# VH-VL binders against o27280: the designs that were tried, part 72

Target 1, 266 residues: o27280
Amino acid sequence: MDSMNVPEVLEIKRIVEESESVKTFIFSWDFRREVRPGQFVMVWDFRDEKPMSVSLIDPVRSEIGISIRRVGEFTDRVHGLSEGDLLGIRGPYGRGFELMGRDILLVGGGIGMAPLAALADEATARGMRVDALVAARTADELLFLDRLEAAGVNISTCTDDGSCGFKGFAHERLLTLEENHDMAAVCGPEPMMFQVMRILDERDVPAQLSLERYMKCAVGICGQCCLDDTGFRVCAEGPVFWSQELSRVREFGRYRRDPAGRRVPW
Short names: E, the ipSAE of ESMFold2; O, the ipSAE of OpenDDE; V2, 0.75 times the mean of E and O plus 0.25 times the DockQ between their complexes.

## First folded at step 3 (VH-VL)

Design p1 (framework fv_bamlanivimab)
Fold by ESMFold2-Fast, scan of step 3:
Structure p1 (fold): chain C 266 residues (1-266), chain A 121 residues (1-121), chain B 107 residues (1-107)
Amino acid sequence: as target 1 above (266 residues)
Amino acid sequence: QVQLVQSGAEVKKPGSSVKVSCKASGGTFSDYAISWVRQAPGQGLEWMGRIIPIFGTANYAQKFQGRVTITADKSTSTAYMELSSLRSEDTAVYYCARSTYDFGSGYMDVWGQGTAVTVSS
Amino acid sequence: DIQMTQSPSSLSASVGDRVTITCRASQSISDYLSWYQQKPGKAPKLLIYAASSLQSGVPSRFSGSGSGTDFTLTITSLQPEDFATYYCQQSYSTPWTFGQGTKVEIK
């Protein structure tokens, strides 16, 4: 990553409440700095800096959006901000999604729908047919359904509790959907992505998966971003990986590393 | 180490069916698919199909479609292959093998000992 | 169905020899190719997967190479336990298919 990039202090132009725990922060953006779906930015609240996926890319309005889930001290502080307040933004960083073919399947779990919402906008603008499987634990945690509908996306939903759409997990719902897609893009909890990848592999659908958990260091050397056998660094070579790249990483979807570097099951 | 243990040899009449079992010992099928491969006397290897137990998905070679059924019982970590409408040409050793279903894989790393099935009148 | 053709169908060799077996797919299969060893009366044993990846526990004298349609299995210094039949297998498309086999016999 480019460690000499200076964060730009931007005014929060608009805040959209996506759910009880998720907000999208919208900023004016100078598109001389290109940003693509699947890339992330470093968000600086003048105390801490954290990586966040770009969820809206709108060159017509000259805006980007960053969707943030409230999960800890940093995100709690950011959620307390209002329109007109300032945040530092540095980037974009990472490898974005690549679009190929005529038909794409998006499979998103929870906040993982954020980068996929931006991808859906690009895919529809390119004339692709877009099918989206949106998964969450409950109906109120399903994200971006209004945006996907407005973009012309064919939406399927599933919730663990059955409160909206199919009752069950993303991979169970996927088994009931048509198998003819030129490619897929997947983002969500790693165990969900692993099971979805296996089904897509069985169907010979090439997939790109976004591994957001390792986006902790966008500058300098980050050994913690290294994946098992392959030596891949998520911040340098990801966060988006093709499924064939991940098939050679025994750790993906089965194990994670604890702070001591030990392999522990999901 | 993980082993796949198959049921014993069988002699069947033409037109009957045979059901071969394959039990995982020292492990489970949860992370893997089970493939079935047969070998007629003096011949090469022929893939029949596979099942991915956690997904409930089974795929078959077209040659066997309608005659073969592959199932799995997760509670006993046992896979089954049933072949119906048997002919003398179905005389073979039938192997189960643990296969990966991660992208780009499909290799079979652990094999059962084989089950001889003889079809004779 | 994808047809897999091995060459040669048999060969005779001595301990210490370098043995090369080739496998050709009727269409491109990327690197979705595995090699197996089978001894008389035994189940096949995986040697190589993904065209060039050595299975754990397999001696380093075995190696695989190739991509697309043309693949090679090499045994650098043949040992007595290596006299067996070798099969290639594609997993690019169902049905998965095997080559006809290559028998490596004592000269």
Scores: ipSAE 0.005, ipTM 0.406, lowest interface PAE 15.0, mean pLDDT 82

Design p10 (framework fv_bamlanivimab; at its last look DockQ between E and O 0.56; V2 from the best seeds 0.00; counts 0 for: pae E 9.9 > 2)
Fold by ESMFold2, look of step 5:
Structure p10 (fold): chain C 266 residues (1-266), chain A 121 residues (1-121), chain B 107 residues (1-107)
Amino acid sequence: as target 1 above (266 residues)
Amino acid sequence: QVQLVQSGAEVKKPGSSVKVSCKASGGTFSDYAISWVRQAPGQGLEWMGRIIPIFDTANYAQKFQGRVTITADKSTSTAYMELSSLRSEDTAVYYCARSTYDFGSGYMDVWGQGTAVTVSS
Amino acid sequence: DIQMTQSPSSLSASVGDRVTITCRASQSISSYLSWYQQKPGKAPKLLIYAASSLQSGVPSRFSGSGSGTDFTLTITSLQPEDFATYYCQQSYSTPWTFGQGTKVEIK
């Protein structure tokens, strides 16, 4: 039996309240199964199983952190758990981010900051200069700011309502920022990522973007995470793609799919 | 217009501590960082650290780590710098300064009037 | 930490002179460089930000140039009020650091 495809039941060691709607659940992890920033895990609450972002990767303490936004019945149940409670975890799955150069820009929207926080830790550990553009609807939904600041990441914020930082969308703020990065990593709402990708492509900044799609198997056999015109499976060939790869994908930024595979507007 | 007003001059003995205040008026507080910069007599400027009130966290120059605590009270738009275990070489004028904190934007566009701190026995 | 080296440490000049002050960073800081003027007994005053952008209310005789590691502050026609000490400062990464200063004195 392939242990990656069977959930391991793990105890919640700590819970960090990141915001009103986001908690990070910290578990012991056997790093014989390596985890890279941008990979994901499937979280099982003994009833349902959902893909979740890894936001903390700590091989020294043998810990991982998984950040979960409360958005429905599954995540409501998980948010009701306490330290010492159990969850099933399988993975990691997918292709993670690749670091290059010395100066990296992170652009994250909402929970999309979770994999970018893990990437920021790796980038700073390698001695890279890290700039982060952190976006949300409101100030209280900006994630990981304290952690990023403590790590020496240079932060710019934007909020839809202007309650913190630039009032507006991440791509609008990006247009007004200095163009001094060797690469970018982007994760968040797909419409935001599309707009950010266009700007970065125009600036000739290599960019990697992390996508979300409906997933069931996480190993690429069910086909529910496929992109329309490339045959790429988000769970196997992604979730992290280079901007060059995504520029060939017609559906990116235009629509999403429901669990039945039907096109649904963003 | 934004103005930074600092607390008055202080004379301190070696081994004691000093806490300097910096009150912002006539503008926003929450969208900015407050830095502390000191200048010993006849010497140049030395950045000590900053606080970003909306993150409720501070970042310090390594030289001052462990002796300096920088805090802010958002409700009164006031930042504080406390320097402990004072020595004669801490005799200086201490400035607070406002800056943005976006990457590449750490220029200090508004300065307080300075607070002279003299450490002598 | 990024070290900032100014040149010269001091200079003497007359009203009307062209003055040039150089600042060198120990590593590339892109354009994240600012210039300050400080008169005796007063707080520093921002002149130039982002290497070349003139701060509001600063006379146009002040200009900045450079990127990467080498930066220049120029005063095209020195005025009596320009006798002061000038500092560069990088904001590329924390800790933010200043040059040692350049004192401009009356000849």
Scores: ipSAE 0.006, ipTM 0.530, lowest interface PAE 9.9, mean pLDDT 85
Fold by OpenDDE, second read of step 4:
Formats: C-alpha cells, structure tokens, sequence
Structure p10 (fold): chain C 266 residues (1-266), chain A 121 residues (1-121), chain B 107 residues (1-107)
C-alpha cells in the first residue's frame, strides 16, 4: 500500500474556533507531499475516519488546516480534542481546484467555504482578483471573513435571515451581481451549488464545484461515492468537478446516496 | 446626510503613535467599509488600508503593514486608525472614507474632514 | 501594486473650455476606476465611479469613460468651481492606488 494511504499520526498544533460549530485544526505538514485546495484528507480519530477538506495551506509555516463542522458523533469527538492531542491523517486525496484567468468568483456556503478559503489564498498569491460570495444561515455562521479580508478578497455576504449582507440564498445574491469572472469555484450545500451552477452556465462562466458524498476508502475502490450513471467516484475523479462534468450527473442537486446506498433527497 | 467626523489635529514626536478616530452618522455603519487615506503636504492621495466593521478585520497596504492598525467599534459607529513608530514622513492629513464592500465597489463616496498629523522633533 | 498614471499633471484652462484628463493603469482594472475632485484644504469628492457612473449630485458636465487600462475624465464646459485637483483611483485590487493627480488651473 502506498505510504499516503497509511494514516500519519499528527499532533494538533493549534485550534482556531471559526464559529460556534466550526473549528480549524492545524497540523505540521511536510510539503514534500503536495496538497492542493479542493483536495481532502481522511481524518482518523482512532475510532472512525471521515473525509475533510483542507482549508489552510501554508508552506511558509509548514502547516495545513482542516476545518471541521460539528455534525455528528465523530465530529463531536474531534471537537472535544485539545491542542497537543493526536489525530490520524492520510492523504491528500482527490482532484483539487484549478485556477485560470485573472478574475475568480468563489461561492461558498457554510463549511463549503473551507476549501475555498484555501483556494482564495492561492489565487490572491497569484495576483488574481478574488471575489467571494460567502453564504450562511446566519451571520454567526459566516466563515473565514477575517482571512479573506486580510488577503484582499472582495467579500459579499448573504444570510438566510439577513443578519449580514444580502437576505437570501447565494444564487439569489449572485443574480444581483453583474460582474464578469473568468472562472468560478463553488462549494456548499448541493442545492445551492446546483442553482449557482445554472446561473454561471447561463453566463458562460467556467465553474468548478466541489461535491460531498459518503466516502469510505478515499482511493476509488469501494465505490461508495460513485455518482449515478457516470460512474464518477467523488474521491477519485472529484471531489472537484467542472460544471460540464456535473451536467452529466443526474443526481446532482437532486439526491445522494446514504451509507446504505439508498437515495436520499437533499 | 451621511457624515464622517474625524478627531482633531495631532502633533507627535518621532517614534510615538497616533490614533485618529472617524465617527459615522446618518447611515448604517455595518453596511460599509472604512478606508484610511493620507495626503502629505503638496502630495497626492495614498491609501493605507480599510476595515469592514461587521467582519472586525482589516486589510492594509504593504507599506504600512505592521505599523498601522485599523479598528472599528460598531457600538459607536467609529473607526480608528493607529499609526506607530511615527516619522517625519508621516506628516500628512489623514482621511477616513466610506465605501461599500460588495463586488464592483471600491469607490469612496463619503469622506471625513481630515485630520492633520504633524510629526516633528 | 497597480500603478495609476494621470496625464497631464497640470493644465490651464478657461471657463467654458472642454477639459480632458486621462488615467492609465499598469494593468487591466476592468471598470474599477473612480474619479475624485479635491479643492485646497478640503477632502476629496467622488465624481465618477465604475469608470463612467456619475455620482449623485455631481453636475452632468462631468463624465467618465474607458475600460481596461485607459480611462478619461471629461468636463464638457469648465465652470469656475471646477478649478481643482483631480485624482483617479483603482479599486480592482488592494492596495487601492491613486493617480498622481491633475491640477486644473485657471488660464
């Protein structure tokens, strides 16, 4: 087995509380192992293992960050950890985002901003203009605004309750924006991504979208993350897909498979 | 009717710090960003940085990175600019200015009256 | 950083004259360009934003044009109150930068 498939036990260097429900765990990282925004790692707490997007890539400090939202038993346990505690990390896996053009639009919802925050860092470092539409249910759930602002990202926010920025959903806000971008990167709830993709397609803006599916092996073997009709494995061919690829995926924005393989609506 | 009112003129010694305030009235403080722009005598305009108060974070021009701190108090609708390690070259009129932070923005439509800061031995 | 270069640095004109000021960016800034007027001892005043949008309350004799790297501020008929220094400013990316200014003086 490839060494990358063996979890490396790493010490949590720092924990950043991003919001009430989201923490970023920072680890030392050997950058001889390349990691790209949009890729994910498997996080092992010695009981269970879950895929998590990389939200911070800092070659200068030799660190990576993994942002985790508290949503279940596994993440509850992880959120209970402290600096100095250990986690198993294997990866990175999957296809990350590609950058093209000079003006990029990021559209993120909730924890979906995690990989986009990393992408924003790279894009700004490359001298790209970055516009980020950051969406959340409430103002308190908006993520990475400080990082984005500090990086020179142009931020627009929208919240379901209107507590910050535009009141409404990301796609609704996007409709009010007329700026042209060379490329877009999207990550968040799939219904959001679906609507955003439609708008971007109508505007002829190339778009990449990061999907979330139940992933078990992360190496394209188990098939748990296979997308219907296409055979795309989110862990191998994704999780980042071009809009043209997702146009072939009928289930996109409509349903997903649960761990038992049953279709469940979004 | 939106106005930005800045604190009064300052005279400082080299090496000291100055903190200028900018109070907003007549509008929604949280909907905008506050920039600080300075102008040395007889010179042009120089953007120093901005803060988006609702995010409570700032972006700075590299020239001032590490020496300038921009903050905001949402409760009082007041932005602050603190410049440390003052030099004679920092003698200027300092302006606060309002802009939106949405896409397509960046124009400063409301300006403070300016605060003269003189750095001299 | 994006450099903004205005031309001319100064000009003399008479009331009623057509005045044109140009601003060039070191790289494309799309339409993220604003024009300001500043009178001695006063704060700058926004005239034009988004390259060509007239700020509310600004006389219609002011107009802006251009996109990409080259921009122009035009005063169709100079008025006595228009003698001032004008600045262009890009907001395409931080740090925001200004042109060096154009002083419009009375002939």
Amino acid sequence: as target 1 above (266 residues)
Amino acid sequence: QVQLVQSGAEVKKPGSSVKVSCKASGGTFSDYAISWVRQAPGQGLEWMGRIIPIFDTANYAQKFQGRVTITADKSTSTAYMELSSLRSEDTAVYYCARSTYDFGSGYMDVWGQGTAVTVSS
Amino acid sequence: DIQMTQSPSSLSASVGDRVTITCRASQSISSYLSWYQQKPGKAPKLLIYAASSLQSGVPSRFSGSGSGTDFTLTITSLQPEDFATYYCQQSYSTPWTFGQGTKVEIK
Scores: ipSAE 0.799, ipTM 0.904, lowest interface PAE 0.8, mean pLDDT 94
Fold by ESMFold2-Fast, scan of step 3:
Structure p10 (fold): chain C 266 residues (1-266), chain A 121 residues (1-121), chain B 107 residues (1-107)
Amino acid sequence: as target 1 above (266 residues)
Amino acid sequence: QVQLVQSGAEVKKPGSSVKVSCKASGGTFSDYAISWVRQAPGQGLEWMGRIIPIFDTANYAQKFQGRVTITADKSTSTAYMELSSLRSEDTAVYYCARSTYDFGSGYMDVWGQGTAVTVSS
Amino acid sequence: DIQMTQSPSSLSASVGDRVTITCRASQSISSYLSWYQQKPGKAPKLLIYAASSLQSGVPSRFSGSGSGTDFTLTITSLQPEDFATYYCQQSYSTPWTFGQGTKVEIK
């Protein structure tokens, strides 16, 4: 009996307003079904189903949280729900992050902080030192700063407009950081992740990157897992990949593909 | 030049609460965290916790979790530390101090003058 | 919690002496260590941050060294105003913790 592939109708226990555009939906969860940071679930509103990263994993309270940014019709409907309403949850799916060493660098952009917030909780629970570089366009779009600080995470912020912390992009802030880490985990817009990966690679810091567009690979949906200029190649199980795997992918950080397979620049 | 100015000495009974203030004078809380550090008579320094006002969030040493609350009022550049359920062992000088918060740059370059809190009788 | 062990607990010295104080962390803290000076009845004063960086306005006779678990504060040519208690502090991980202090007193 594979309970991961059967949608379970769950009651929304609590909703946390993370920002004007982001909410975290909290559900009771039976932890006999293990959930790891970096994994995602399929969220079903009884009309459409979308993959969403798990942003809170709390075995003590028997809860998981799913953070959702308002970007279209599905997410607008979900944002209109209240505590007590029902959603279908299926999963978890995908490869989770792996932790190694004594200290870890997290680099997150926008909603990409969601899976990294869950990873920060696990890393701190294991006694690791966690440094988080949190990037957004403006201060109002920085996410999870309160959770990270409460967990003992060392925070550095970057905003494009300079409204909070370093004025500039995550990779520009990273270039001013002299101390390296045993590993890094990165999640955010693909161009940001590409620039960060290159710097970490030059510094011999092993990094794991979470790619939203590959979440469907983990549930067996092909087509979105094809990466190259010479036709189809088998992708690694997503959404989390090591940097050495992505350094061989010419597409990563440079262009994406439309439904017809044509290159579209970032 | 920034100075941190703390409220005056307090004498409290066991079981009561004390709230100490720390006001930035000649500057702001911009890009800084405010820590609270206490020192019992003849003893060393003990970190209680900090607040980063721009994040509106605080972090506490486990020993004080549930008894200490650190808050900040950004409009007046004032931080507060409230300690409840006071015991004789809480008799100490309480200091506020500022630090940057960026990637563990937790050195405290500006300190308040200290507030003596005596718990007796 | 990270434990900071400072030694010696006290020492006697004369003006002009070279004084060395050591601080040991129970686990590696990289370079996230600061040194403070405290005089009776006064707040601590930052001397050194990031293990070896001299705070603005602090005399050059003060220097810090070390990384990982072992750190030293050195005062070359001790002056009368240097008789005080000195504390190390780690900011690698919360809770931040201090050494027990080293009292430098006149011989």
Scores: ipSAE 0.543, ipTM 0.766, lowest interface PAE 2.2, mean pLDDT 86
ESMFold2 (binder alone), look of step 5: mean pLDDT 91; pTM 0.943
OpenDDE, look of step 5: ipSAE 0.779; ipTM 0.898

Design p11 (framework fv_bamlanivimab)
Fold by OpenDDE, second read of step 4:
Structure p11 (fold): chain C 266 residues (1-266), chain A 121 residues (1-121), chain B 107 residues (1-107)
Amino acid sequence: as target 1 above (266 residues)
Amino acid sequence: QVQLVQSGAEVKKPGSSVKVSCKASGGTFSDYAISWVRQAPGQGLEWMGRIIPIFDTANYAQKFQGRVTITADKSTSTAYMELSSLRSEDTAVYYCARSTYDFGSGYMDVWGQGTAVTVSS
Amino acid sequence: DIQMTQSPSSLSASVGDRVTITCRASQSISRYLSWYQQKPGKAPKLLIYAASSLQSGVPSRFSGSGSGTDFTLTITSLQPEDFATYYCQQSYSTPWTFGQGTKVEIK
């Protein structure tokens, strides 16, 4: 058993309230254990365990951040925690994003911006031009805008209700943009990602997309996160996939498997 | 008929701070970014930083990092630029300028009238 | 930072002349280039954005061209009111940077 599979009990160093429903939990991190944007960790509150994307990677401060949206019992408990409290963290796991080219487009929806925020930091540090299309239902749900702006990211916002930026969905906004990029990274609701991917493919923009599936083991053993037809394990071969890979995944953008293995439509 | 109106001329001592205001009228403040650009006498234009008021965080040129603070009050549609630790070299006309923050933008289509800041002993 | 270099620094021309000003970026900035006109004691005025798009209200005698690293501002027929200093500005990445300016003077 790899030592990385044993949860390390870490103290919450700091909590950042990103929005009403999203908090970023910051931990001290030993960067001898490498972590890349797009990878995830398993967060254990000593009762349950859930996969969470890394949203902050700060080697200077020796910190990582995990952004968690309040959506259920587990996250409710975690959101009730305070600085100084403990969580178990194991990982990181999965395939992260790769950066290429000069100009990168980030398309994020909701909490999907979490891994993209980390990617934005890396990309900007590398001197890349970063365009970020940040989408949410409402203005109040837009994430990491201040952080992205401070980093020099060019931001375009999209809200369902038009409360900030373009009124509509991310793929609709994308259609109005004429700029081409060397690559794109996408993370958010799968229907969004599906539409965005189609547009990017039509434009011949290489794209990476981060998928979310029910995940139990995180080590490619249990098969709970397997994608139909391909056998791709989101925790092992993903969660970041190239568009070419996802083109082979029939279920992408259409349905997912619930914990019982049943098809659940998006 | 969008306009940016800046505060009046300032005379400051070295080491002091100056805060210039830029009030927007005739448009939606939240849909745009406000940049600050200065121009020393007889010199060219120098971009200092930008704020997107709705985000409430600014981006600064490295040259001014730690010495300049750009803020915005959405309720009054006013942007502010505060420059501390003033030096004689900071003597310039300071402009606020509006731009969009969407992709493909970055051009400043509306400018304030400028604020002369003189730093002298 | 991206360096913007204009040429020439100054030029003399007569009314009716064709005037061309060039701007070179230290690296590719795609089409994220704007041109401004500034008269003494006045704020800059946007002329061209996105390398070649004419700002509303700007006379058609002004035009911009180029992409990547090399850009050009052209005044087809110089008018008396066109004597001013012109600046290019890149917005490809922050910090935004300007050329050093080109002063167009009357011959």
Scores: ipSAE 0.714, ipTM 0.880, lowest interface PAE 1.0, mean pLDDT 94
Fold by ESMFold2-Fast, scan of step 3:
Structure p11 (fold): chain C 266 residues (1-266), chain A 121 residues (1-121), chain B 107 residues (1-107)
Amino acid sequence: as target 1 above (266 residues)
Amino acid sequence: QVQLVQSGAEVKKPGSSVKVSCKASGGTFSDYAISWVRQAPGQGLEWMGRIIPIFDTANYAQKFQGRVTITADKSTSTAYMELSSLRSEDTAVYYCARSTYDFGSGYMDVWGQGTAVTVSS
Amino acid sequence: DIQMTQSPSSLSASVGDRVTITCRASQSISRYLSWYQQKPGKAPKLLIYAASSLQSGVPSRFSGSGSGTDFTLTITSLQPEDFATYYCQQSYSTPWTFGQGTKVEIK
């Protein structure tokens, strides 16, 4: 609906420091506007607007949360805000994750754990068993471990440097697991997602992957959201895709595109 | 070979609190979760909660939420369970036990010897 | 919470007997079930995990089977040291819950 395209100015109710580089901004939300794990909103600081995944969906407290990593000018400005300050929010946009079966595997890398944390809450509320493989370069970059454990999620960690849990990459840890799940959801760096997808496909585990690159428009009017082979628009047709769809995309996991559309290695 | 060694028996008054320790020796501490399980005289086993020391966060059974606090000190390989607002119904042997936190896991393979807590006036 | 019900609550047996204990979950727990042995005055000891996997150091006369809601612990030839109370435990979701126990007593 048109009302979703008009920013609502909301007060920052609470800020949670997730790590040195990540904060979750919490807002009161009217749940007559449905929001689902895997969807994103456009965050407007009254100068620039950027897409951010919804990381907390709490109908009991009437709150949503948006987790933001400090990576540039816009995110630096937003990180400088305090409780009581205002931000514009419009959305939600995109298709959310679908849940099926009794048990689910979540595989998240870095900030990719943000949409998966919201999914974990929904899955546990539905009575599903949730196993989460949380990956990062170092222990300090692992996100939402406290929240996942409090929700009853079974956690395994891996860090590139071995500072917390398994030493290595998410796909290397996954290869040591003999157990299969009814489904999986994956979000993180594209090379990680590609390797994880291949393993899950070989094990016949249906997987959904959240592909959040180049999201600059909320309604699919910008071609930069397109995938090379299929013409999918991430903000309109994604950001969540089934693994069968992504396995047919030649660029997935191999290269990315700059704002001008040129191929750039990972 | 790993052992969990618990603090000694306690006798407490109703309304007070008790803090039981569980020290790991001869093996893994940080790579596992530490659960607390109690057993009232002549009764079965009741899981109270666990901590995963590497995350420094705990999860509790709803029955004990608000009264129990489970903590861990990685430098001394010691886990603690503090139970407040004690009642006669809290008289039990309290066990700490080690479990993996990996997928498909949740079994407790190493147990402490138990700490008897008696709540009496 | 998932309720675990054991059957029987107690049984009498002789050395050399085959003993079977059952455990039923109030909902499907896949294979996330463990069996423990407890002797008087002692902490529980893990016997079986993941429904059917024998813990290292546990005698082969112990075996577990089942999935979903129905599980069985079998002792094929009861020995004197096996007179104890046995508990099943689900680890499918927190809070983890135990059966009420089955006491195996001398006939």
Scores: ipSAE 0.482, ipTM 0.739, lowest interface PAE 2.8, mean pLDDT 86

